VHH binders against q8rxe9. Designs and how they scored, part 15

Target 1, 356 residues: q8rxe9
Amino acid sequence: SVATDDTSPSVKKRVVSGVQPTGSVHLGNYLGAIKNWVALQDTYETLFIIVDHHAITLPYDTRQLGKATTDTAALYLACGIDVSKASVFVQSHVPAHVELMWLLCSSTPIGWLQKMIQFKEKSRKEGVENASVGLFTYPDLMTADILLYQSDFVPVGEDQKQHIELAREIAQRVNHLYGGKKWKKLGGRGGSLFKIPEPLIPQAGARVMSLTDGLSKMSKSAPSDQSRINLLDSKDLIVDKIKRCKTDSFAGLEFDNAERPECNNLLSIYQIVSGKKKEEVMEECKDMSWGTFKPLLADALIEHLSPIQARYQEIIAEPEYLDKILSEGADRAEELGAVTMRNMYQAMGYYQRRRY

## First folded at step 4 (VHH)

Design s13 (framework vhh_7pa5_2)
Fold by ESMFold2-Fast, scan of step 4:
Structure s13 (fold): chain B 356 residues (1-356), chain A 122 residues (1-122)
Amino acid sequence: as target 1 above (356 residues)
Amino acid sequence: QVQLVESGGGMVQPGGSLRLSCAASGFTFSDYAMSWVRRAPGKGPEWVSTISDSGGSTSYADSVKGRFTISRDNAKNTLYLQMNSLKPEDTALYYCAKGYSEYWGRDYFDYWGQGTQVTVSS
């Protein structure tokens, strides 16, 4: 039963997600990740962090970072993140993130971080010696983002489990080094300093592929804007992009034909934005021509994205409202993080400053 | 042009074994992590395994851990998946993918092959 399985049934489990301040969201990010995060806020205590400290680990434009941060916050709110159910805040507004990161860096073997960076694409061709310390240590910052809030779960696809394993190993190591009887002897409660986070694999998000190549994932980094639908694309632009998207010469439409990756991609997008079941879409579309289907898909996209666009414009038109909610989110985050930081400093034997 | 060509699929009985191969071209294979992803009938894509650019690190989905082994031969630009103790639940189209999962909102796999069908039936 639930009561016998939960050690704290009166307390909701906590979920933490980080979001890069890119200033824009394409359909692939939205359908693949954001929609799942929106659903989680009904079941869990959710924290959504706009990770501006992560954004500076790669080349960026200092003139755009602040605007990208607020634009990203507004887009996620427009997508259905509800501040009455979830906390939304900017990472740099809560200094404890970098404080905890520094303490975790001192406890993380360099070899553990080298394993993570090895997955970086060499197309940037800078070599390990030329990478910034920030780029090398960002996994410790990600771990701090999670552990600071005693997170139960981190929403990841099954393919992201290996990233959570580093956070788990760091938490276990710190608990072993500083927790238990050692912490109790220093006047602490003893036991674990950190809850060990678990991956939360939501209902499979859509793997949205490029409009110009059904074998390539939809991506902001792709050279052609024709390859993606951005959430803020105008009605006319959506129609044009769908009209120009790559298709095949087969009659009728179907899922799961390996020879028809574009067909599978476009039907999958239609299924999700229309809210229909796969079986319903299969029956509806099986005998359609591309000339019939493309307008149908464009109309479904426009109907789905229009309320998001309207909400985004409302939020951006009131910058003081956005500032207030991000500030309130940061206040809540600071309260949660302060407990973890006090415990860490105590367990690590620091002399704690008193305010007079 | 990036090209990934999978092979080695087929029909086997439960408990059987298969070895999948993926021939990569159009990019410097030894510079990239590689993954296997599968799609079962009526389901979305499920990540199976990832191997680092050097082959020094591997990771597996819980459903296949202990039964599947990912490996690579950088001299031949080829990725492999050794599948042992196959179950009916392993029936899927298996894709070779360039790249790996990224955390905190970074992009995932940037290219997938055409796939190779694996059918496990009694």
Scores: ipSAE 0.015, ipTM 0.340, lowest interface PAE 7.2, mean pLDDT 83

Design s14 (framework vhh_7pa5_2)
Fold by ESMFold2-Fast, scan of step 4:
Order: sequence, then structure tokens, then C-alpha cells
Structure s14 (fold): chain B 356 residues (1-356), chain A 122 residues (1-122)
Amino acid sequence: as target 1 above (356 residues)
Amino acid sequence: QVQLVESGGGMVQPGGSLRLSCAASGFTFSDYAMSWVRRAPGKGPEWVSTISDSGGSTSYADSVKGRFTISRDNAKNTLYLQMNSLKPEDTALYYCAKYSEYWGRDYSFDYWGQGTQVTVSS
């Protein structure tokens, strides 16, 4: 084949992912999802959105939102997001997200949104009626986050395809209502306004289980912080959490014994953060007591997380650097979204502002 | 394709009992927390109960605490709601709901079944 004969434009497929500005990431999210997202930036054009508009749909602390936004961005950069390969930006820095959301709300049946209602177990006790309009319309904003950029793929777990189903249905509905010959008659190209996004199922990430229950996935929603390792946990806190984690009374350590879910979990964490092969871990640890193994695991976690923590501290110590990155990401996002917005306003028959 | 099929609803008198079931398919049931949500006529959805992926943790709305019990059988991919001491105010369409994450947000329900009708009247 002759490379000079390829007249087709070579364009990477686009992947969009959003993250809540919580200011924290736990080990399960890091090993199970973020490492896979970092790998995606080598194959795809990737956009990582810090979704601060989503953060206000439930009660929040106005004193913390800005800090949580920048802390979250710094954590993702510290985990390996590379701004030379990916765009990182804050949702509220690109007004097109809420503009598109409003247009999509006008085309979304109420019944479709009812399937996506978010319930927080204790928020009902505040004596207000079920959910804000923002919490109810949250899925249209999430759909706008995806469709604004003509995203080819959205990363989802193997069994989580339904997460993008609403976005796909809304895209299909808008294409039907406003695309095709109707758009052509208004001076547009016709055809579809939105490509239909597809789920992207990365290679299975590590499944990290709770430190207090080996049968439950490690989760931010678990009431006890002792159930998880956070990426920014101090050395002393990591040691304490591992010391207190649930174990069994069996002799020795082994993988793949269904009666020993905590043993399998803790050995799997050690394997991953140490970089060792499963066979090496089995030979090293088979005759260990928990008293010997727990300090070893804690040391391995500290060694693995130290470079991430150091990079995080470096980034937050340089707020101008972070601000510049987020601003440049927003500029790129705004440029990409402007095409979609122009096409939407045209297809919907709006009188568009002219600049003189 | 995610599918949730509820059953076990019906008509009962106040003080009666019903057991609801939800048959799950199209996803790894044991990986997800599951919830029951209800909609009374003319009202929005109301969260009733949640059970963790392992079944080791449960939570309930204050209106049903002590009367309802949520459980699951991961080997059968089935969720249950045992409803005791039923009141007229419990009259609603009951939905099985799969817990899911959106952009790292917990307590999101991204799929609902068709629902099963519970009517409590004399």
C-alpha cells in the first residue's frame, strides 16, 4: 500500500467523559476506571469535563465548590491525564452546555426523564417536595455534555449501556424532528444533526472491594471512610485503614478461594499497586500471617500513591498553571461546540444574530 | 439489554401483606445495589428502599420502616420487597430500580421496570 495515495482525512474518534467536582478519588475509581480513561487518550480524542453544573443539583457548600473543582482537575492530571493528548475543562466555562440542554429539554418527554431520577436516601427529610427541577432535568444536561461535541463514544462498564440510552434516544428524536429535508429547506446540509453516541467498553479494570466487606465494591457512598483508600490519604491514615480492615482466621494467604473474599481483595490490591505478577504474589505471600501482610500492603500502597500525591501538590501549588490548562481546554471545547449550536439553531428555525 | 420485571402486586385490605418480586436480566445483578421506588396517582416517584450489591446493607424510607423488608437472591437474579401492615397511603405502582452512576454520582436510578400495582383499600 502507498501512504501518499491515502486522500481520506485521518481523524481520531472522540470520547467524552464527565467527573463530579468532589475533590476526592478513591482507589477503586482509580484502578477500575481512571487508569482506563488515561489509556483511552492514546487512541481517541478525549474530552474530560469537570461537571460543576451537575454538582449544584443537590444541596452543596458554596464555600467548597470552587476548591473541589480545582482539586478534582488536579487529581485527574496527577493520575495521568495528559493535556497534550486530552482536553480538560470546567462545564460552566462553556455556556453551550446549558444552551443545548434547554433546546433538548424542549424535545424530551417527561416520562423519559422519570427513569433517570436520582434519589439520595436522606435528602427527602429536608421537608421540600421531591427533587429540584435541576435534579429532574440533570439527564438532559448530561445528554448535552455528550451530544454538544458529536462524541463517537462514551466510556461505560460492560453492563452499563443503559447509561447512554437516553442520550441516544434524544439524539434520534431531535434528528427526526429537525433534521433531514426540513433542515435542508432552511439552508442546512440535511441528514442528522447528531451522530448517535455508542458505548465504549474498555478492557475490564480492576475490581476493588470494600476494606470492611469483601463482597461489596469499594464506594464513595459507603458511610465509613475506613471502607476505602482515598488517593490523598496520608501515610498514617493508609496504615491505620489497612490495620483495621476486615480479615479472616485462615492460615496463610491465597487467591480465588470463594470463602475468603477479603483475602482475594487485599492480595489483588497488593498485586496491582506493587506491579508484581499474580504468581510472584502467590509465592511471596502464601505463608504470611495478616500481621506480616498488612504492613507490606500499606507500604506498597504508600509507594504507589506517593508520586500521584506529589504531582497533585505540585499542581495545586501552581494555580496559574491549572487555570491556564482549564481555560485552554474550555476554548477548545467552545470551538467544537459552536458548530453543533449553529446547526441546531439553524435546523430549529431560529433567527441567528449577525455580527457587524 | 437491561430488563426488570416486577410481579406480586394486587389488592389487599389495610393491615394486609404482599410480597413483590423483581426478575433482573441483561446485566450482572450481583454488581449493583437495587431499589424499590413507588408512584402514587398524581404524585412524583418516592424512594422506598435500597439494598447493597451483596445484600449486607439495607435502608428504608421513614414511611415504611418496620413494615417493609427488602432482600435479594443473587443466584436467582431476583429482588424482593416484603410488605407488612399495609396502609391506604401505600397504594402506588411499585418499580424495581437499578442503582447506577452518572459522572461519579451515587444513588442514580437509570433503569426502571414496568411496575406492579399495589392497591390498599377496604
Scores: ipSAE 0.107, ipTM 0.545, lowest interface PAE 5.3, mean pLDDT 84

Design s15 (framework vhh_7pa5_2)
Fold by ESMFold2-Fast, scan of step 4:
Structure s15 (fold): chain B 356 residues (1-356), chain A 123 residues (1-123)
Amino acid sequence: as target 1 above (356 residues)
Amino acid sequence: QVQLVESGGGMVQPGGSLRLSCAASGFTFSDYAMSWVRRAPGKGPEWVSTISDSGGSTSYADSVKGRFTISRDNAKNTLYLQMNSLKPEDTALYYCAKGDSEYWGRDYSFDYWGQGTQVTVSS
């Protein structure tokens, strides 16, 4: 029997997450997403994909792509991804991703893709850029990233669950077109080719706001680097950014005052990076001036980020270690994806190459 | 299910003005950056403008700076584009787009587009 039980309800559930190789991660990404993804590896079979094929859909520097890929991998490992519990690999090291994407493109109506076209903000260039075919079809590649591994869940926030809507629709369409009795007639098992993925809503996650606008989420694409703390920012830079961050003229500090979004944001950051409870922070900080609080926050950030920065430097100093980790992850991913690809080619009626 | 419905397009003479609107539903509008993208006949999509989730930050393509103003009303789940000093080269279908996808680590990107509203600038 060539049947697999990867889709069996008795098998451990699988979670797939993708991360773009930008070479940088800010505090908002770390506290809002990466910490939740790290926690998932204790409960689920987790696959973390560094999606370098996605990085080339927009203008990029060919001299930096490889470095950004390894820097991003090292940062995620430094943040707590544990290779004994999770698979970490580079998308381009598993050719099945683009192979499956091509098959899915052939079944995806153009109208579906028009709703999901992705463009980066052009703040660096501020010029007009024409969409490439890759930028138009990236949602099929994202769908392939998920469906290749028969993913049960994709971690998204409640308001972002629609991000997997296209993947679910494509899976349903392919199952209808090629699965069932049609696949059985070609010698297959029949039924569904793809498990329909579900959103996984994390229970915990901080919503970290901009240092220059307490009503806007901290973002990599914001024009000013003063608006964010990057995980690799130097101690001096962290101090300067906190010193220059937007504050108010109210006496004392407090949470949950709608008139004080910057105050709420900065206290929330302090609470999380210090490991203190909200009630402890309220009592500690209620009578502080900004002049007293800002140095306290900067010190807490430096203390929290220093171990991450140290671990990052250790990893990038040993490129063979990182290469081995990514290679082993790719081997595991390739084994999982091979089953899906064999089934797809069979169900689509392809003549299979015989290898000697 | 995310829904974006554009309106306010039409025919206008060079130098004229139009205000586009986009009614959003199916997501927490105040949590996402929003963008306007346009597509001229026979050409690919061109990014026009982006506004942050609170409205505190905006950015514009060089071709429209000083002429177009993006704004939003989070209480009404509505995005706007005020277009002044319109030129024939501004003729295009204008799309409202939802962005700020932290899914796959992307910010200020477009996950969903509306149906579009036609803007024609001619004498």
Scores: ipSAE 0.013, ipTM 0.355, lowest interface PAE 7.6, mean pLDDT 82

Design s16 (framework vhh_7pa5_2)
Fold by ESMFold2-Fast, scan of step 4:
Structure s16 (fold): chain B 356 residues (1-356), chain A 121 residues (1-121)
Amino acid sequence: as target 1 above (356 residues)
Amino acid sequence: QVQLVESGGGMVQPGGSLRLSCAASGFTFSDYAMSWVRRAPGKGPEWVSTIYDSGGSTSYADSVKGRFTISRDNAKNTLYLQMNSLKPEDTALYYCAKYSEYWGRDYFDYWGQGTQVTVSS
């Protein structure tokens, strides 16, 4: 057994999460994932990475990438990511991510990568049939995003463990090939080059379903924007989307009826954004018609999202402030990653550049 | 733990039909979008079709639209691909794939072993 290298000055366990710069966040992602990530920053040392290198693996608009990056950062800050508790930074501002990815490519069998292909709805016709090397190798970049920082945990859903299993297998393989006595012989300390990350499976968050199909999870992949509420949707658009959402012809409203998935979804959204307990919502809404309930739900959504929208606009109005935050986050990330990179280059036998 | 097992491939003449099946286990099948992806000899993976969760919104690659139909049976944990008007260009190893989103990114995170479809006279 070899000792794990921990470079953090914090005694807290470290958690790393990434977000792709889409420029938008929908209600399902916010209530189901982002709220959980926000809670993690109270108990863990947290790093939140805006993964702009992943964004270029399929066709994209070069005029939008920079704006989508800053918009995404502002949205996550508006949702409650606190830079006094967490580091937020842009992946491309820390070159070590791609350096480590390249080194990890030497230890990753082609067959391991074939199973973890990224799919992007907008790019399916032109992108997939002429898949780039970047699209094929992105799991090594994802692994570098995690391993660079000696992460203890990565937040995942129960059924999403496979991508962390790849990172674990690569870490174990690199530790075996380059660590231990071999590293000692090259003047290193020996032991493990990488801490083996563990999945962090938070207790199930809110499960938000499509507004057009209560049996399908709310998703950016759905073709119709009417199927989702985006955090930046206007008051009028929220009202219109809720007015047009799919409902049923049953009398009254109730949770947990398998024949009424839309009813369960819309009541669950109302419960969460109103801050009420399930029992309170059941009593309030049991005899309501859809005509009465839909305006109530829309008003609750508007009330909940307005502070987030206001904070987003405040942040976007001060681009120098946002730039400073992202730069400071990148400096912290570079400091943490530099130790891992130095150890990797040494253990792999590289002649390292000296500064004079 | 997660297993995806494809079947129904074979040899067929141009213009013929095949129905592929994928038996899924080890996860809550009804909670996830499912996809078919193919790999032709000497080429990278090509996305074919996706069916979203149990409600069944579908999406298709332009090369197969109007000829292929994706469907699912959540009670049987089974995904299907009905392939009509098959062309030699459809010759490939066909994979059943589990669709997942993580970090705001879309993945096919579990794949089956694939089933071979050969279209030739």
Scores: ipSAE 0.091, ipTM 0.520, lowest interface PAE 6.4, mean pLDDT 84

Design s17 (framework vhh_7pa5_2)
Fold by ESMFold2-Fast, scan of step 4:
Structure s17 (fold): chain B 356 residues (1-356), chain A 121 residues (1-121)
Amino acid sequence: as target 1 above (356 residues)
Amino acid sequence: QVQLVESGGGMVQPGGSLRLSCAASGFTFSDYAMSWVRRAPGKGPEWVSTISDSGGDTSYADSVKGRFTISRDNAKNTLYLQMNSLKPEDTALYYCAKYSEYWGRDYFDYWGQGTQVTVSS
């Protein structure tokens, strides 16, 4: 078996996406990114990775990592990731991620990592900067996550473009150093060891803004949990967050008034979670007060999120089901990754272990 | 090339004040949340404060809440941390960090070189 950069029109192109095991996903990520990932399953061969090795590069709670991993997997399944169309697996269940990372580390110039982090300078200060090697090398792990599977595309926002560009540069360098005629002389097929991955900017999902600042996108980086709706927020918490959200003193409600970014945001959220057309929402809400609209929005959010929450609870209540799904995904990932690893070891001239 | 340059650190007595600054370049500063992170000798990084891209939302670690104020000037591409009522426990290297989200995780994908704050009598 071989990993190839050739693609046939009869074979779906491959998309690799990852998610940190945090156990928490907000409405903006759900409507903007996860719904796009769900849609990609119909067109592409999709691999969704719970990236638990990335979770340990910064301080973390050892008592929570395992639970956060399974909670995150269950939440993505509840959002519509379909295991009949996609593979879902845990990064640490596929040792090839770390194995490839090590090989890539040996080929990555230190200067290239300066695009991502200034860790090298930071680590030189004795006694005051206790930064981990993992924090320095994590861009090579990110690259391994993508290249291991011969990914055609990686869904990214514009702010993540540097991660993909580094992965492309590393793939090109490894192909140059170890591919081609050199690999043929060692008994390999020659050509490229890695497909050069392309960023995939999905058709734009709904852009959801902060509940406390209509000019900022709803994000996990926002310091206040009041700024976002999390998918697992209780009914009472949703009501409280919407009650406290920033509004204005204008009469009535409207879209597309630059002086009313919070109004536009809250109406947009209502439109999307209610399933109504923009024109229907405009007519329904134009004469409403905030006191009338906020309960309406909270009810619509609760109705939309309840099936997701119910499915999440169903999945986490059946740990054997979730374990089987993650195990089957890992088996598929290992099969794909083993091809890439065999090719890498061959092209790099390693004596490979024989399995009898 | 993204660059973050911290300044304003120094030595102060307990109860004193310092104002840290971070000059950002190489990216659209107004599009990203920014944070202050500190590292005391022999300890891992401790998050101190975050400010949203517009400056509308701020958050603080419990250990500094009420004493520190984070702010930003998007026209000058500069992040600030006003530190009041400083305690010996605040002694650390203070880093300016650009927030990035990748695959659902909060990363500080660019860190400054740090500025030393020492609080001693």
Scores: ipSAE 0.107, ipTM 0.456, lowest interface PAE 5.3, mean pLDDT 84

Design s18 (framework vhh_7pa5_2)
Fold by ESMFold2-Fast, scan of step 4:
Structure s18 (fold): chain B 356 residues (1-356), chain A 121 residues (1-121)
Amino acid sequence: as target 1 above (356 residues)
Amino acid sequence: QVQLVESGGGMVQPGGSLRLSCAASGFTFSDYAMSWVRRAPGKGPEWVSTISDSGGSTSYADSVKGRFTISRDNAKNTLYLQMNSLKPEDTALYYCAKYSEYWGRDYYDYWGQGTQVTVSS
């Protein structure tokens, strides 16, 4: 017989994660975060949300939002999100996200929201720096994205617990205000309206550093595209970026020399994308020059990224397939969210619409 | 959990200088860009300055450009803001803010108590 306690493998826990519709992913984000999200599909019931409502809280290009949404979905599928194991959907295709956000806004003290500010890149000709209501209430939207689905876990880095703590505090407050005996008096089941989500801290992903500065993490925010490898970079561009990347004048190649951060970074990238063990890479590369190693690294990157790029092109070439996947994901999400919304309206004392 | 402790504020006359410090703990400081954000009485938060994880690039709000200098000491997990030629308009509670990415969105969060800077004659 199968045990039914909280650790039982027959009782699936739910994990919810979101992603901005940027249309692009760099190597550092892929190796550090997305690979961990892909692995979660084997253990948990996973929901991956393309958070297009979040994208509109700062100035954006209305001509690009739809394309960025579908491009992002296709990239995540190409990276290994498996629709037989996970639901992938667009936030705006499930109206309950905004509906729940509004209810949560009515219960969230202003002071709780004042501790967070969204960053805007100054590289734009002129930024609107006055906070909109949407930008100010962003944490309530993030909370709604999580709580709508009664999520057990939200994947976060060790140092990102504070965002989950806000969601937990909001959930506890709503449970206190509207749950328990008050909900029973209105014909409800009582108890808690929301499961209190827990942070899920994945094992440390690969730390990929900048191609132009081995002491800086690879980042989408870095001014130079030469500092990063993007998943959709062409073969020629990968070769050029690796050829131009910062190196040192030391003889041979080695890991873990504090005086050689670029060497450690480039060998680490080679190790991960080649699938080799650290010891194998050390033995293979110890006597190499940069002139020998750079082509080897570029070839390994091209070999690793080619299947992802091919899958992305296949998906983008079949917009009906992508639309079907996103629609099926939204149907599943809507079904799950409808339970939460029905319970919230009941517990808050709303007159609920009946269909006759 | 992330902890940011701001210090170095005080009362100065217009044209004066102050150096703010932020002691960071609970995360790998050298992995994150850091910012200074300020809140004047009755106003919302205003971004002041950002420094990259390595310290190799900096950016400033137009209102403080040329007067303020952001810097960091990754060995000591400390962020600094050198404020010169202070103006009454610089009067605010100053917060140390950590770059954060949540669901692909870039933002700076500040959860410390802040340090009060008052510029008055």
Scores: ipSAE 0.337, ipTM 0.664, lowest interface PAE 4.0, mean pLDDT 85

Design s19 (framework vhh_7pa5_2)
Fold by ESMFold2-Fast, scan of step 4:
Structure s19 (fold): chain B 356 residues (1-356), chain A 121 residues (1-121)
Amino acid sequence: as target 1 above (356 residues)
Amino acid sequence: QVQLVESGGGMVQPGGSLRLSCAASGFTFSDYAMSWVRRAPGKGPEWVSTISDSGGSTSYADSVKGRFTISRDNAKNTLYLQMNSLKPEDTALYYCAKYGDYWGRDYFDYWGQGTQVTVSS
């Protein structure tokens, strides 16, 4: 009925989020995702997953995956993730993710997955028939990432659909198929196997657009590095990218003019990295030329990113520290996941291994 | 349960126009970016157009830019694609899809049954 499960004590509700192990985090990902995760750790029990199993569902460079994983972890910590409040771990260090995914695949109707196609510029010509099993079953792995930890909330983008609705439907289906009186008759607790996760929309969803096209979201996949600011870009590179970014010929600067998407984007970036309120930026910048504004924006970006870059360098210089953090996070995740896996195997009627 | 129902397809002569509609239900339509995707005979899916949740931003594939217009009516939970100057190469099944970004991965989900567009005899 209203009983809480063993993996979700009343002290803090749990939030799970993840990130691709790219080793190259751009400003849009930082402001739109990582910064929000940093804020969540003050209110929730937070688990941050570096999703290396997700990274292999599309072509990738085997020589870079390990380094990208540790670089991404170091960037998370440099951005303000506090390991006294949060767990950071690598998905592949917790085998239960793939194990639960396999069990969930048996409960997911194929028609649900046929309506969900992972889309990427280079895979446009790959239909459902040409996709890898991993790419086709990707939503079940995402669901496993969430349900394994009995998550209360999953962060979602303000204007973007997330797979949370599928995760909720799969959780409900598994609870119906295997929970309740059926589970109790097998010697289990009965009731629900999974908490139904809820979406959590960040209060300040930062949407950062391309430096070369104000109508396109800033993306790692864009061919030109000139289209993005990366967190580890040098001061000189930031200055050059901002100098070369697309602008318009209108007099003055303003927000919310649909004919000026680049202007809105660049002012929004300035607002966020400077910490100023929108009305303060409007008053400050309304009469500026691009020649005046671009150096101001570049300086604000450099000021904001320099402490992050310094902290990243400190962390990367001590690989034993980073490895210990990731190992401890994985231990915590494995402990939480083991409870869920034992309950799933029991409710599904498996003969479970006993250790002596 | 999420449902997307496409309509408005048909047979049309080259140079003609069609207006596709997608009726959405089972979710808060105004919270999601929406896209049109098409699948031509013997080819994989091709992205056509995307519109932001508010309708303030739109994007188009180069092959349809200047000819197609994506729009939405959040009060009616409906997505539209106005197709002008249709070419034989536009012949395809057209699907509406929810756009998503999850942990840095782009995806299109909840493709409906599609609506057939045939440009020629």
Scores: ipSAE 0.031, ipTM 0.460, lowest interface PAE 6.1, mean pLDDT 83

Design s2 (framework vhh_7pa5_2)
Fold by ESMFold2-Fast, scan of step 4:
Structure s2 (fold): chain B 356 residues (1-356), chain A 121 residues (1-121)
Amino acid sequence: as target 1 above (356 residues)
Amino acid sequence: QVQLVESGGGMVQPGGSLRLSCAASGFTFSDYAMSWVRRAPGKGPEWVSTISDSGGSTSYADSVKGRFTISRDNAKNTLYLQMNSLKPEDTALYYCAKESEYWGRDYFDYWGQGTQVTVSS
C-alpha cells in the first residue's frame, strides 16, 4: 500500500465527527461526549457534521427533520462548538458525501458490510420488516464522511473501533485499485488517493445514570422523560424532575456505596455541574437530608444549563445567523471535498465535465 | 480483546425449546446493549432481539415476539436467549452481538462465531 504525503509541521491534524439531527440533547450525552468534542477543537482542525442523510435510513417524521437539524446545530454551538475554530455543516448541503459513497459502494465487497449491521429499535407498529439498501450500505456513507476530507483522526471509544477499521480497509482497497502508478499513468500525481484515518480515543467522559434507576445509564430511548435532564428543560421542569427522582432512606449522603446507586449518581451530577472537587462535595453534603440536597442539586443544574439555554435561544432568535454559519461550513467542506472528488474521478478514468 | 462465545444450540422438533448463552469478555459488559442476530441458509442477517445495558429494556423482531425472551446476567458477563415454540423458520446460525454507538447510530461492532439451531420434524 502507498501512504499519503503530508509532512508539513505547521499543518493542524484534521478530525471529523458527526451527530444525528435529533433536536434534543440530554445531560448524559452532554457531559459524556459533547464536552470531549469541544476540547478537540483547541488541538485539531475539526469538522462537525449534522448527518441528516444517516437520519433517513430508518423510519422518520418528514415534518420534524428540518427543525431537528437546525435545533441540533444550535444546541451543539450553544455547548461550545466555536465556528472560529471548527466547521459545522449539514451533510446534505455537501452532495460530495453521497457521490463519494456511491463510488466506494462499487468497490466494497458485500461480505464486508454483512458484519456491520446498523441497528435501531424496530417499531412493531410501523411494520419495518426488512432492512433498506440505505441501512445496509450506511457504512460506506460513514466511510465517505471520513475519507472525503482526508481526515487524520476520528474520535471513537476504546471499544468502538469497528467503523474506523472498515473505513481504513476501504481506503486501502481503493488506494490499491486506483492509486499509485495506475493513477500517474492517467496524468495524476500518483501515490494514495486517501489518507488512512486513525482512531482518536478521547479521555473518558462522565457516566451519568438515570434519575429513576441509578444502575441504568441516562438515555434518550428510555420511555420516561422523568429519567433524564434535557439541556433545554425549563427551570420548573428541572426542579420537578429532581424532586421526583428516585432516592433512598439512608441518613446522610455518600459516594461509592454499592447499595446507594442513586445517591452516587446525584452527588456525581452535583460535583460535575458545580465544578467542585469530589472531596469538597463529600464534606459539604455528608450530613444533608434529601430535602436539603435536592434543591441544591436543582439550583446547580439550573445555574450550569442557563448559559447554554441562553446561547441556544440567542442562536434560534437569529435564524439568518445560523443559516450563514451552516452555509459557510458547507462551503469550507465543499472546497476540501472537491479535491478528493477530482482525484477519484481522474484515477477511476472518468470523463470530467468542463464548465463554460 | 473483545470475545463473544455462544453455546446452547442444537436440533429440536417444532414446538420445542432451547436456551442460548453468550459468554462475553474483553470489555465492560454492563456498559453495552447486547443483541441476538440470526442468519438462515441463503439469507442475510436478521436482527432478533436487543437488551439494554441494565437489562431494564428489551425489544424483539415481530417474527419472534411472544416466543423468545432475551435476558442478561451482568455479574457473570453472560447474555441469554430463551426460545420457546420453535418453528422450522427459526432454523439459523444465532450470533451474540455487542452494540456500540457511532455518530448517534447504534450498530453491531462485534459478533461471536455463532451457534446452530435446527428445527425439523
Scores: ipSAE 0.363, ipTM 0.685, lowest interface PAE 4.0, mean pLDDT 86

